# Ledger of designs, part 16: miniprotein binders against Phosphatase IMPL1, chloroplastic (IMPL1)

Target 1, 311 residues: Phosphatase IMPL1, chloroplastic (IMPL1), of Arabidopsis thaliana (Mouse-ear cress) (q94f00)
Amino acid sequence: VLSEVSDQTRYPRIGAKTTGTISPAHLLEVVELAAKTGAEVVMEAVNKPRNITYKGLSDLVTDTDKASEAAILEVVKKNFSDHLILGEEGGIIGDSSSDYLWCIDPLDGTTNFAHGYPSFAVSVGVLYRGNPAAASVVEFVGGPMCWNTRTFSATAGGGALCNGQKIHVSKTDAVERALLITGFGYEHDDAWSTNMELFKEFTDVSRGVRRLGAAAVDMCHVALGIAESYWEYRLKPWDMAAGVLIVEEAGGAVTRMDGGKFSVFDRSVLVSNGVLHPKLLERIAPATENLKSKGIDFSLWFKPEDYHTEL
Key: E = the ipSAE of ESMFold2; O = the ipSAE of OpenDDE; V2 = 0.75 times the mean of E and O plus 0.25 times the DockQ between their complexes.

## First folded at step 12 (miniprotein)

Design X1 (from W6 with Q65M; at its last look DockQ between E and O 0.90; V2 from the best seeds 0.00; counts 0 for: pae E 4.3 > 1.5)
Fold by OpenDDE base, look of step 12:
Structure X1 (fold): chain B 311 residues (1-311), chain A 80 residues (1-80)
Amino acid sequence: as target 1 above (311 residues)
Amino acid sequence: MTPEELQRQAKELMERAYYLDRQGDYEEALELYKEAIELLLQALRLETDPYERRYIERRIEIYMMRAERLKEIIEEMKRQ
């Protein structure tokens, strides 16, 4: 009886083995509270008129990001005054001696938010010694006249939830039956060109590739089982920290795009339903290794100095 | 009891409920979440600060979502 080694054992787990001195339950409550608090700020802003000048729209985005982050930070500091925080807008805040690092994206999908296009989120992940321990993502759904939210959350070894209900990745085992997701950064360099070719190839062989424009949302859609995979180059830790844990706890796989062990400080990510992960890497890994051979930097980035990690 | 003490007690119940849920003790976990919600509702009745009130309300919402999941699990187990 060949024990079907569950696809979950094929790749190193990224989730924390322990949550340290703080209970998983307490971390989960605070990440959910933090994300919900930020989402209330975003919800108030999403209902504001968009028929403004380009500058006024840019100001609305920036003001919403900052206000959401400030509201999230207040919740985190209320509960854990000594924890380290890495926010998109605020940078590094707190004690570098903390084993806990909060990775906060107060508004993932700023372009979508600006246009009132559905698919943006508030993303809050907490790391214990560099590995995701708990996560929450509040996704904005529907769009104008029908804005709503759904909340994704996970703890390391606790499973993934959507609106409190347990979720799982899909069982789709064929790329030709898969719906895939990717994203593109603002730099149109060799990494962008490489991912554009991957987008073309996967569009040809799959049911389609979505370009939604919010990394945390894209990962949550994989965790929910409505998409089979997501990959992107040059995401920041706050873009990935929550979503990668939610995928893993939903039964998915998480690696670098070269198939190596993933850290939230990596410059590439591939998440999937697990079963498709090898087939995706057959195309994605050679393309990524080619970028490395051209001297594209894939070193760890946005890792706080003196932050202790068990990577 | 102060609103702060009520919130602290609700947290302790929530932490216990979370571990019971992970152990498969869903009925006991559900009961502890209900008790935690009752404590938070008491805290909310005493709290006058708008920020703290909204904070308590968000905690209630989280515990309610967890409680509803446990009800669904318990109902499914009774159908098997």
Scores: ipSAE 0.787, ipTM 0.932, lowest interface PAE 0.6, mean pLDDT 94
Fold by ESMFold2, look of step 12:
Parts: sequence; C-alpha cells; structure tokens
Structure X1 (fold): chain B 311 residues (1-311), chain A 80 residues (1-80)
Amino acid sequence: as target 1 above (311 residues)
Amino acid sequence: MTPEELQRQAKELMERAYYLDRQGDYEEALELYKEAIELLLQALRLETDPYERRYIERRIEIYMMRAERLKEIIEEMKRQ
C-alpha cells in the first residue's frame, strides 16, 4: 500500500555524477560569475529606447547578444583557458581534449528583450563528459521603470538556489490544478503543429498554459515551484543545459518528450515537478511517438564530434 | 599580501564554507563566508585594474547572497 507508492520508479538523473577535477564550489562560482557578467551587459541595455526604427531595434538586440556572449567568454577563459565552448552557430571553441563543454545562451528570450517584456535571461551551463555539472540563469524581472534580476544556480548533487535560497519544485499532484508552460519555434512544421494540439488539449485540463518566450526562464519557474511543467520541441543545447540541471536539483524530473532519458543534445525536453511527470507524458509521449512515425528527426544535434561523453 | 593571494585564500575558505553549508553546519559555514568576504574586501582595496576590481566585486556579491540567506536560516532554527 504505502510501501508500494514509495517504491515507484524515478526518472534517470541527467546531471553529472561528479564535477570532475574542478570542485563543485569552484565550478558553481564560475558559472554564476559568467552568467552575472553577461547579465550586467544586458542590464545596461534594458532601459535603452525600444520605440525606434526596426534597424535600430535589431542592432540593439544583436549588439547586446554579442556583448553578453563576449563578457561570458571572458570569465570562462579567465578561469578555464582550455574548456570547450559550444557557439550559437554550432561551432566548437577551445581544447577538444577537455571534459568540460560550456553551453551559453547570452540572451534567452530575444523577442521579449526587444519589447521590454520582463521574461528573458542569461543562461550558462557547463557539462562534464556530456552531463550538466553546474548551471546559472540570471532572470530579468519587473519590466520598464522597474528592472531587476534574480540568480538561479545549481551543481550536480548540490541542490538548486535562487538568490542564495534553496528552492524546490511544487507539490501539485493533479494536472487540473497545474500551471503549465510551453514554447513554439518559428518553423511551422509537424513538431509545431503537434505542440499546438498539445497546447489546446492541456488548456482544457489545467489551470492554464503559458507561452512566455524564454526557455531558461520557464524551466527556472518550474524549479522555483511557481509553475508545474515546461515542454518544447527543437531546442538547442544552449537553450536547455542550465535550466534542466536547475529543475533536477530542485527535485524535478527531466526527460525527452517521448519519456526517454534526456541529453542536452536531444531535440525535445519535458521538465516538471516530478509527481506530474507520468500524467503529462500520458498525453505528450503518444503525440511525440506519432510525430516520430511521420519521419521527424529526433537524433542528437549540435553534439561536437570529438567531445567525449558518457551518453 | 597581493590581491591574488587574498583571493586565493578567500576561495579556500569558500570551498570549506560550501562543504559545511551542504552538510547543514550553517553557523560554521556562515563564519567562513564572512571571513572570505573580508579577504575579498581587502583584495578590492589593493586592486587597481578596473576589470579585476569589478570581478572581485561580483565574487563579494555572490558570497553575500548566501551569507545573508544563512543568517535567516540560523535565526529560523533558533525560533524552533
């Protein structure tokens, strides 16, 4: 009876088993410093005018993104000159013999940033042999006239923090009481159409589904316990690496949308408060299997060829 | 002591504080975080390079976030 419930299978953990030769404390400090340094660049830009020419707005976004990335790279290289960095174009920078790969999103939620809508972040994750080892996300909150940040962080096995306070996923155990989040890519392909049907279905059975537009932020909201789940198809490693560790270290569950074991090089992610994960998969996994039967490619992507992994 | 030596000593204290913190030894962890912050403040007073000064300031801010939270945890434990 009660023993039967306590013996339920848990989802495989996705975080690294160790932080390797770099201590958890050191790796955590550097991911936080990197994310905070990038976020300082973004903060300098948040009050710049947005009611300007389209060219001027595009330049603001591009310049901020590039400057944030450069600032993040400076911190990483200052501390770890030989670590690998996965660039936005899928190229790899650094020493291919390193076990450490940095997955960096210097501005998650660029549309929101462009509009001054307060849901965007700097996201920095580092993998050890293919598995997330440490993570930090600096989230922008408040909006025009009231900008502020909060810092999420985690190390594998070390728990998740927000502004130095331990955080945990929610205890909500029924989908009808859940607040859910999803996102949609700009390609209106079969994955997009499948997720539109999932969105429609879940809107009918939950407290609501949000489309907020910043993947790392959405995952941090699950980790904070203010939302119960987030899912999306076709994300890249820099979209996911930090947020998934933060959710897991906050006591949540992380899988692919077919329910399989997640890697940051996969093309889908489902994160949740854990207890709801099987119930969410009851709808999400069959939809994903149907999508796969139509020939949609779910093989690993953006994995550097020579980067050693234990995947 | 140089700013680099002070930062190295602060890092060693922070690593010990982190371990104690994760073990639930919050009062000992807090004292080590405070000591690490003081070493970083001394390093900041000696550092002249603007980028290195800003780097040290970020480290202080990170340690302060955890130290402030530990103070709250310790006060909550005393009410129990």
Scores: ipSAE 0.323, ipTM 0.778, lowest interface PAE 4.3, mean pLDDT 89
ESMFold2 (binder alone), look of step 12: mean pLDDT 85; pTM 0.824

Design X2 (from W6 with K11R; at its last look DockQ between E and O 0.65; V2 from the best seeds 0.75)
Fold by OpenDDE base, look of step 12:
Structure X2 (fold): chain B 311 residues (1-311), chain A 80 residues (1-80)
Amino acid sequence: as target 1 above (311 residues)
Amino acid sequence: MTPEELQRQARELMERAYYLDRQGDYEEALELYKEAIELLLQALRLETDPYERRYIERRIEIYMQRAERLKEIIEEMKRQ
C-alpha cells in the first residue's frame, strides 16, 4: 500500500525570488538593527510609570509609537537613503522608484502595550518588488517586573530564526490538536461578525483559539511552532510584511483567507504550519467568499502609487 | 582606519559568512563572523558618538548571535 503522500498542496511562495542589488545578508542586518532600535525605545517606555488616566495612557502609546518609528526610520535612512518606506505613523516616505519598500509597525499590539499585557512587538519587513525579502520582529514577553524580548528574523530562502536559533512550524496535522490564533479589527461589521463565527467554530473543534492582539506576534508564534495557525481580516502591510515571511521561512504556508495567492497588500491573511492549511481553508474560504459575494471590499490596499511590483 | 571603514569591512565579511553558511561551510562562516566582530570592536574603541557606539554594539550583538548558531551546528555535526 503506497501511502499516498498527501499531495501537500504547495501554496505559492510569497517570499522574493531575489533581493536585487542588495544582498540578503545586508537586508537582514538592517531589518534586525531597525527592529532592535525601535524595541529599545519601546522597552524604555514599558518601564516608565504609566499614568492611570485614559489620556495619559493614550499619550504614552502615541509618543512611544512615534519615537519607535523615528528611531527605525533613522536606521533605515542611514543604510538606504533612497528606499521607499511605508510606516503606520509616518505614511509613505522616500523614492517611489525604489524596488525596496520597508513596511514598519513601530508598535504592534498598542492595546497590550497600554495595559502592560505581554504580547506586542516591533515589526520591520522589507519588500523587493512587492514580495517580502527580509524581516525582523522583536516580541516583548514576560510582562510587568519581568519584561524581556525575543527577536525573530528571516530572509527569503534563508530560513527563519528566533534569537539566532533556527525555528520551524509545528507538525500538528489535526485541528483537534491545534492551538489557533486570530485577531479582530475595530470595525464591528460583516467581516468582524464572520470572523466571530469562525472563532466560535474553531474554538469548538480545536484545543482553543487565542486572541492575543498583535498580528506580528501571532505570526511569529506560528513560525515558532507553539501555535498552528493565525488568520485575520483587514491587516495593513506593516502588520503582515515581516510575520508572513517568518512563517514561510519556518516552513509554513501563507495565503489569503479565500485560499488565493497572498500579497502584503491583501485584506485577508491565513498563515499556518502548512499541513493544516487545507483543513483550515475548508471553513475559512467559504466564509470569506460569502463576504465577497456581499460586496465587502477585498481589493489591494495601502500599495504605494508607482511602486513597482512583481506579484 | 576610521570607524566607518571598519564597519564597512565588517559588513563585507558578514555578507561572505552568510553565503558560506547557506552553502554549509559553517566553520569558515564562523571564522568570518569572528573577524567581523573584531573589526566592529575596533570601530567601537575609536567611536565617541553615543548613537554610533550603540549602533556598533547592536551590530556586534547580531553577529555574535549568528556566530553562536554556527558553533551549535558545528558541535552537532561533530557528534554525528
Scores: ipSAE 0.826, ipTM 0.945, lowest interface PAE 0.6, mean pLDDT 94
Fold by ESMFold2, look of step 12:
Structure X2 (fold): chain B 311 residues (1-311), chain A 80 residues (1-80)
Amino acid sequence: as target 1 above (311 residues)
Amino acid sequence: MTPEELQRQARELMERAYYLDRQGDYEEALELYKEAIELLLQALRLETDPYERRYIERRIEIYMQRAERLKEIIEEMKRQ
């Protein structure tokens, strides 16, 4: 019997089957290094004064975001000069013939960062032919007068870690005992209205639904086992690429909100501790199908043109 | 030996340590992490550029975190 050679799951795995010509260990070190390097920029900024004008706060957020992205890009390019990079600020750069695509969110949770509310992160994921291969998220915790970080990481097939320790999703098997998380965009469209109704309904049947404000953090909390699920419509690849691998490698489940096989280029995601996934989909999937029937397309956005995938 | 060559050798040791860790060979993995960290410390002593020094320091921090966890695992196994 070979430990961890196969896994029986209800949902297709979303992680890469191989890391290609770059070893898992090498790829993992670079994602961790990139995420930590961006997080150093963010950490210096959390100690700056917030008693300034609103324009000054907006500039602080923008400057921090750009500086974190530049620092992350420098690490990636230093190690892999030909890889393709998709970032929130800089768009798409690199060689489109590369099998590797880096999805970078240099500051996930910018509103929280601006307020000093301790739920934001640096999120770095790398895809191999369209599937997550390695990931790291550096989460900011504690808040004013007590800032600290913890680092989540994963490689496809290698498990998920927090500060070097193996982590696993919770074993909670009833929605009534689950702590759930969701997020909302600023546009009050049909997807927003649907999710407000999901939020209302799930607060009636669970231990509560949190709206914390940072997608990568939310997914890491599911992977850590301190929350049971996270869902959100209209996210982008850099919001999701790292967190979804970390959840899957912690033993969780990852799908689209319609229950279909997830791609980082989709615009809906449901992650959970796995055992609750079918129960959550009983309500979430029909709601999502209703949105699709109204012409809302949740599939294959932001995929770089000519990037080779196995999707 | 240049800082770049020392760092390359440290990565090779880390890659071996990574796979030993995954196999449950924790004591051997820990020894390789320690050796990799020593090579990175040598690289840091030779490096003068502030950016490259900080880059090496971050690598040391990553390897140290894993080594510290392995020490904890090994100590837990001794009490069992």
Scores: ipSAE 0.745, ipTM 0.924, lowest interface PAE 1.2, mean pLDDT 90
ESMFold2 (binder alone), look of step 12: mean pLDDT 86; pTM 0.832

Design X3 (from W6 with Y51W; at its last look DockQ between E and O 0.86; V2 from the best seeds 0.81)
Fold by OpenDDE base, look of step 12:
Structure X3 (fold): chain B 311 residues (1-311), chain A 80 residues (1-80)
Amino acid sequence: as target 1 above (311 residues)
Amino acid sequence: MTPEELQRQAKELMERAYYLDRQGDYEEALELYKEAIELLLQALRLETDPWERRYIERRIEIYMQRAERLKEIIEEMKRQ
């Protein structure tokens, strides 16, 4: 009995086929430097006394985001003065003729940061012609009185690392044995309601669904193999650019939630350990197609004008 | 040599080490990372700007972490 090697439906790779004129090694160094530099700013803020007032907390978040982004931008500009940058706070900066686009989230998981809840990150991804080429995510772990970090990084075709160690997605092949992750945006519309139903359904059939509140962290947990999947609607390019590459280079799969080819400019993402990906899509894809049929916009968004892409 | 030139040379060694690592030439890659770290330590001794100093220190930390990974791989290969 030839065990039918289940045709692991190889989803299209999202990683860049080339890093252009800049070496993967150089891109990796700079994304790691950038993310670590931002993370130092965040670490300093985490250790500051938090003003219990709502305004003081909002100000601390905003000040930390801006200071982290500024520190990241300093590192990027030192190395690549002509590269295009898409930051959460700063918007679009640089030359639109560049093949390189830096997607920067200076503080993913702002609510968690505000509350001192562990699970937030600095996320830095660089695209070459719209495809992720290198990535680094610095995750904050532990919590009050025991803050620490771990650094995830990847290059297209180079594998994924956590603290310099090679990482891989899990081999879990049953949803009943899986730990899943999802997130929810601030808009409580049809997409939110649909994802709440998915959350309920997967909570029923799996070992559980986590709602951690930091997309880059959630993806890194899939890449580390401590979770089997993550999905979310309406993430921005800076939320996803680093994490999706890290998952793919850890041996995972990345698609849209409808199972289509993913771009960092899409409004849905599903990442997994690969082996569970078809089983997850059996439920997630119909739900997403139903949203599309209702006229929910799934067009590409936050793509810089004139930015050249080979998607 | 200036701190900038030392950092440039360290980068060139790092780039070579990265390709050697991908080829499975772990011992040679490890040696190049060690040399790159030595150059960065020299740059750090000459650098007076606090921001540039911290930048160099972060590069050293990255290269040290890569070097430790290579040591572990080499040790595992010697046990097989």
Scores: ipSAE 0.868, ipTM 0.956, lowest interface PAE 0.5, mean pLDDT 94
Fold by ESMFold2, look of step 12:
Order: C-alpha cells, then structure tokens, then sequence
Structure X3 (fold): chain B 311 residues (1-311), chain A 80 residues (1-80)
C-alpha cells in the first residue's frame, strides 16, 4: 500500500450501516430460519425421481420453487408482517412504507436442481433502506445418494459464518494462482458474448474459471476462501442480495463490473477476495465500458417505486 | 408459561448471547445459549401444532450449532 487513502474509499461498503429498529441478532435468526425452511422444501424434492417426462420434471422444478417461496414467506410474515418482500415469484408483498425489503431466491440454480447436479441453494437477503442488512444462503452439496446442506449467514458489520463458524476470503494475491467463477444468462446477446471472451481470457491466465450455475453458491465459495472471485452480468436483486453481503462480511470486495459502487438493484456484480479486485477490473471494467458504449446499461435500477432507499 | 412466552424469553437470551459472543465473552455466551435451548425444549414439550413444533425445532438446531462452535473456541483457548 503506497496510498495514504484506505482501499475502502475505492470500494465502498455495500452493507447497511445499521439494521434499524430490529437488532442484528434477531434479523440474523429470521434470515437463517427463512432460508432453512425453504431448504427443507428443496431437500424433500431432491429425492424425487428425475426420470419422469420432460413436462413432469419442469413441473417438479416449478412446484419446488413455489413451495420453497411460500415456506420462506410464512417465516418472514410470522416475524415481520409489515416488511416488503421482493421474491423471485409473487412479486412485491407487504407494506411499501417499510424500510425492510426481502430479496428471496427460493431456488438458485434451477437447471442444476433439475439434473441433480450439486450446486444450488436457497438465498434470503433483507435490505435496510436499500442496503443488505442480513443474509443467509443454504447450499446443497454432495449430490445423488449423499445430499447434504451447509448454511452461510451474515449481518452487516457482524462478519460471515458457515455453519456457525467465522469464514474469510482467501489471501491469494496473484491471478495466476486464482480459481475464478463466472456465470452466463440464457440470452445470447453482446453481454453474453463479452463474458465468453472474459472466460476465455481468464482461463488462460489463472488456475481456471468455473461455470457452476448458481450465483449465490458461487459468492459463498468466494466468501469461504475456496475461490477468489465471481462475476456475472444481468443478475436480479434476489440473485445477489444475500451473497454480496456474505462476501463483504468475509472480508471481500463487491463492485459493479465497471468498478462502480454496487447496489442490489444494479445488473452486474464482481465479488472477490479484495486483493485481486483491481487486477480483475483491469480487464473486466474496459469490457463492461465497451458494452455501455453500445447502449447496454447495467446501472438500471430494478427496485419498487415506493421503496425508500439511501442509495 | 405458554410456548410463545418461552420462545420470547429464549430470543432475549439469544440476543444477549450474540452480544457477549461479539465481545469475546464466550463462556457467558455459551451459558446463555444453553439456557435459551432449555426454554425452547420446554416450549416444544407444550406445543402441539406440527408447524409450530418444526419451527421451534429449527430454532433449537440453530442455537445448538452456535453453542457447539462456542465450546470449540473455549476449548482451544484453554489449550493456549
């Protein structure tokens, strides 16, 4: 470090400054309860047959997603009847004057779930005035014949945990020694093509780039220190809200892919162990600026009109 | 006491334990988690609704995991 200014001014914290009138301990318990309750629905479903018709498998995915969401919402409503909820299904639920917005992905990694490939999760984040305040991700591991879970959690300023144990990002300080992760949406547009080129380039200079298929899982792996970075274009708030707080509370860095200050309502994210963040941005940020020059805007806010934020 | 009152008291103990854990007062935090778990076990014994019973069980599981990690920390501190 040659600068007199701390690196925190380059990468502003994205977590809330406070959990408001709800204590960190209480908010943490409820995100964990909600995520675990959704995960119980998903766990029941992982043992169901995958060798039924294509329509039957598609229905299994849809039914599981909806049942997980309903189970999560029941826990949230039991504890906080006036909170806003922005789930993957069901839209906005609750009092629009609340400072609390729940961003729920009841089944992150639906393709992996459908195949029984062990990289999917339940992801629950809650924002306080637009910033992540508490988060939990229940990750499915093992796969057929040996399914299990582990639970990631965080509160703003409280650190990150996996199964109750404090976790930290890796200390890897060279891209040549880094294991990287990315993801791709289903739309084969310019953002997709740009990220295929980033994938190609980074796999040439690192220990490899994984495409695992579950954004919340990928961010938890960065927070756990077993991977150094994750990036993706075109994510939605529920894909990112929990994972970004968990990475930050594990000591990592979070930005947009252009290097700008991240908001859950943005459409791109780069998370890393922090040390590598500037080096990753040397390639990722120009590629992102090139997309913006073609009229592709990743800073479009994706939030309810009446939700109060400090963003 | 009702299951609801027992759960509210367990939450209050958990909040104190969480604060003590963050202060590094691990032995006191562990004792409060054990007391909170005892209250939740009493609530579970009185509760008859299957959904509410599973909800209480899940809270017990979370608190037990936190208590086990505190025991590990305390044990390591005694060796060093």
Amino acid sequence: as target 1 above (311 residues)
Amino acid sequence: MTPEELQRQAKELMERAYYLDRQGDYEEALELYKEAIELLLQALRLETDPWERRYIERRIEIYMQRAERLKEIIEEMKRQ
Scores: ipSAE 0.709, ipTM 0.917, lowest interface PAE 1.4, mean pLDDT 89
ESMFold2 (binder alone), look of step 12: mean pLDDT 86; pTM 0.825

Design X4 (from W6 with I73L M77E; at its last look DockQ between E and O 0.79; V2 from the best seeds 0.74)
Fold by ESMFold2, look of step 12:
Structure X4 (fold): chain B 311 residues (1-311), chain A 80 residues (1-80)
Amino acid sequence: as target 1 above (311 residues)
Amino acid sequence: MTPEELQRQAKELMERAYYLDRQGDYEEALELYKEAIELLLQALRLETDPYERRYIERRIEIYMQRAERLKELIEEEKRQ
């Protein structure tokens, strides 16, 4: 069945309705400053040797993660001393009475970073009362001998940008012409097996399914219009908070993989160019409902205690 | 003026430029970004702390990138 209805009228928006007492311009500058400051740490590390011991490479990844997170935290605290912060490496800090929660992934795509494979990023999102309010992702491109970055950003209601230019999702309206992206966790559980079958099924009917290895990058590629959709089970808030706002502000759709209203604290995500969202859910939603019937837990996770939300 | 006050004034200009940019008033937005950058350059000349200098430099880079894109948008409008 064809739909002529825009994705906004079909699926609830996930971005904040306001940025609260902090202006959109101020939040946008600080998320960009934070993400770019973390990315400077990562850029200093991208040319370090990879033909070293496994322990040496593991230390490089760990040291880079920690240094990037520390640099990001310093920017956030310099501007907002009482905001709540949730980071992949450092856990939870700040005042739980704050309406603002920062979700930080200081190095999204660590396996790719370790190998020098050019699909990794710094991802910084800030929630206002549980909903994404501003976001920035600094993507690393090019690879060895040719490293560069591009910066994605968004504010709720303000549109999405790449390097200061407005971006939009693609207009592709048939799955047969779509380039799709997915990802897999390292656990070979029921969710993994289900997504392997979804991967197989979609390779039969699309232009291809990519498995690139960095969730924030995958979502930015949907927002840029060079891919039509991305889905994955069991991502954490810091993997998703920035990318989902960037997709939505580029005109895309964001839901859970069961088709329900997405929260950053959910255990599944489907983003798309919008027009394809119902067609993708025709296969994805039943597979997800099957997982629920087997007792797989899709309840909210990683939400800080007492953090006020309007979810 | 202190580096902190110059940065505060630059932020106020940036907030106005952001609003004008969203309205499509690219020439006015561009002039405000240029003024904000001039204030940040003045703050940088006065600042001696390496961390604060790097922070100001990063702000200049962000504003410069937006100013360059506004120049492109203005030229695109003239080509129509």
Scores: ipSAE 0.704, ipTM 0.909, lowest interface PAE 1.3, mean pLDDT 91
Fold by OpenDDE base, look of step 12:
Structure X4 (fold): chain B 311 residues (1-311), chain A 80 residues (1-80)
Amino acid sequence: as target 1 above (311 residues)
Amino acid sequence: MTPEELQRQAKELMERAYYLDRQGDYEEALELYKEAIELLLQALRLETDPYERRYIERRIEIYMQRAERLKELIEEEKRQ
């Protein structure tokens, strides 16, 4: 009986093949420094009293996002004054001729942060010619009276780390034994409705689907092996750039939700432990193709003009 | 040496240590991280700017975490 070596259909790697002229070590140090610097700003804010008006809470979020981003940008510019930056708050900054693009989310999971719910992060990814080269995510854990952080990091071909320790995706090979994660955007359109049906279906057949509310955290949980998959529509490059590299370097798979080759500029992502990826696509890909057939836009977005990419 | 020059030298050691780690030369990599940390501690003693001090401290923390991982790997290899 020839054991059919299940053709683990190796999905195309999304990580950069090279880090160019800058060493992976140097990129890793700076992404870790940048993310940790932003996380210090967020930590100061998370300990502030939240018994404030709705406006005061909104102002606290906005002020924290801006202050975290400014602190991250200062670290990046200190090291790489000519690199291109794509931040959630600041937009596009720097030289468009740079092969390096920093994708920065200064506070992923703003709703969770606002409520003091323990699932938000600072996310910093750097692309080389459009492919993730290095990443760091500082996750906030615990909650009120017990706030702490853990730091995820990766380089293309260097493996993934959590608090300096090597991490790996789970080996769970059955959906009925999997813990899955998804997210939902603010637009309650056909894409939202489709993902709500996927959420229902996967809730029925798995050990459960979590809706944590921070994309970078969700991806890091897959990379850590405490969840088997995460998927979402309409994430921005800064939501995904760090987390997708961390998953891939932890031994996971990254695709579009239609199973196509992923770019951080795509409007859908599926990350998994690799072994479940085909089984997840059996359900997710038809649903995504149905959205495409309805004329939902899945074109690349938030790609800086004139930014050179080898996608 | 200036704090800036000490930080530059620590970076060069870190870059070498990173490549040694990827090659499986964990003992040599660990030694270079220790040397890099010593240089950063010297820089910190000379640095008076609060921002630069905190920046150096964060670099030390990163290198210490990498060094601890290498110690664990070296111990694992000795048990095989």
Scores: ipSAE 0.753, ipTM 0.921, lowest interface PAE 0.7, mean pLDDT 94
ESMFold2 (binder alone), look of step 12: mean pLDDT 85; pTM 0.819

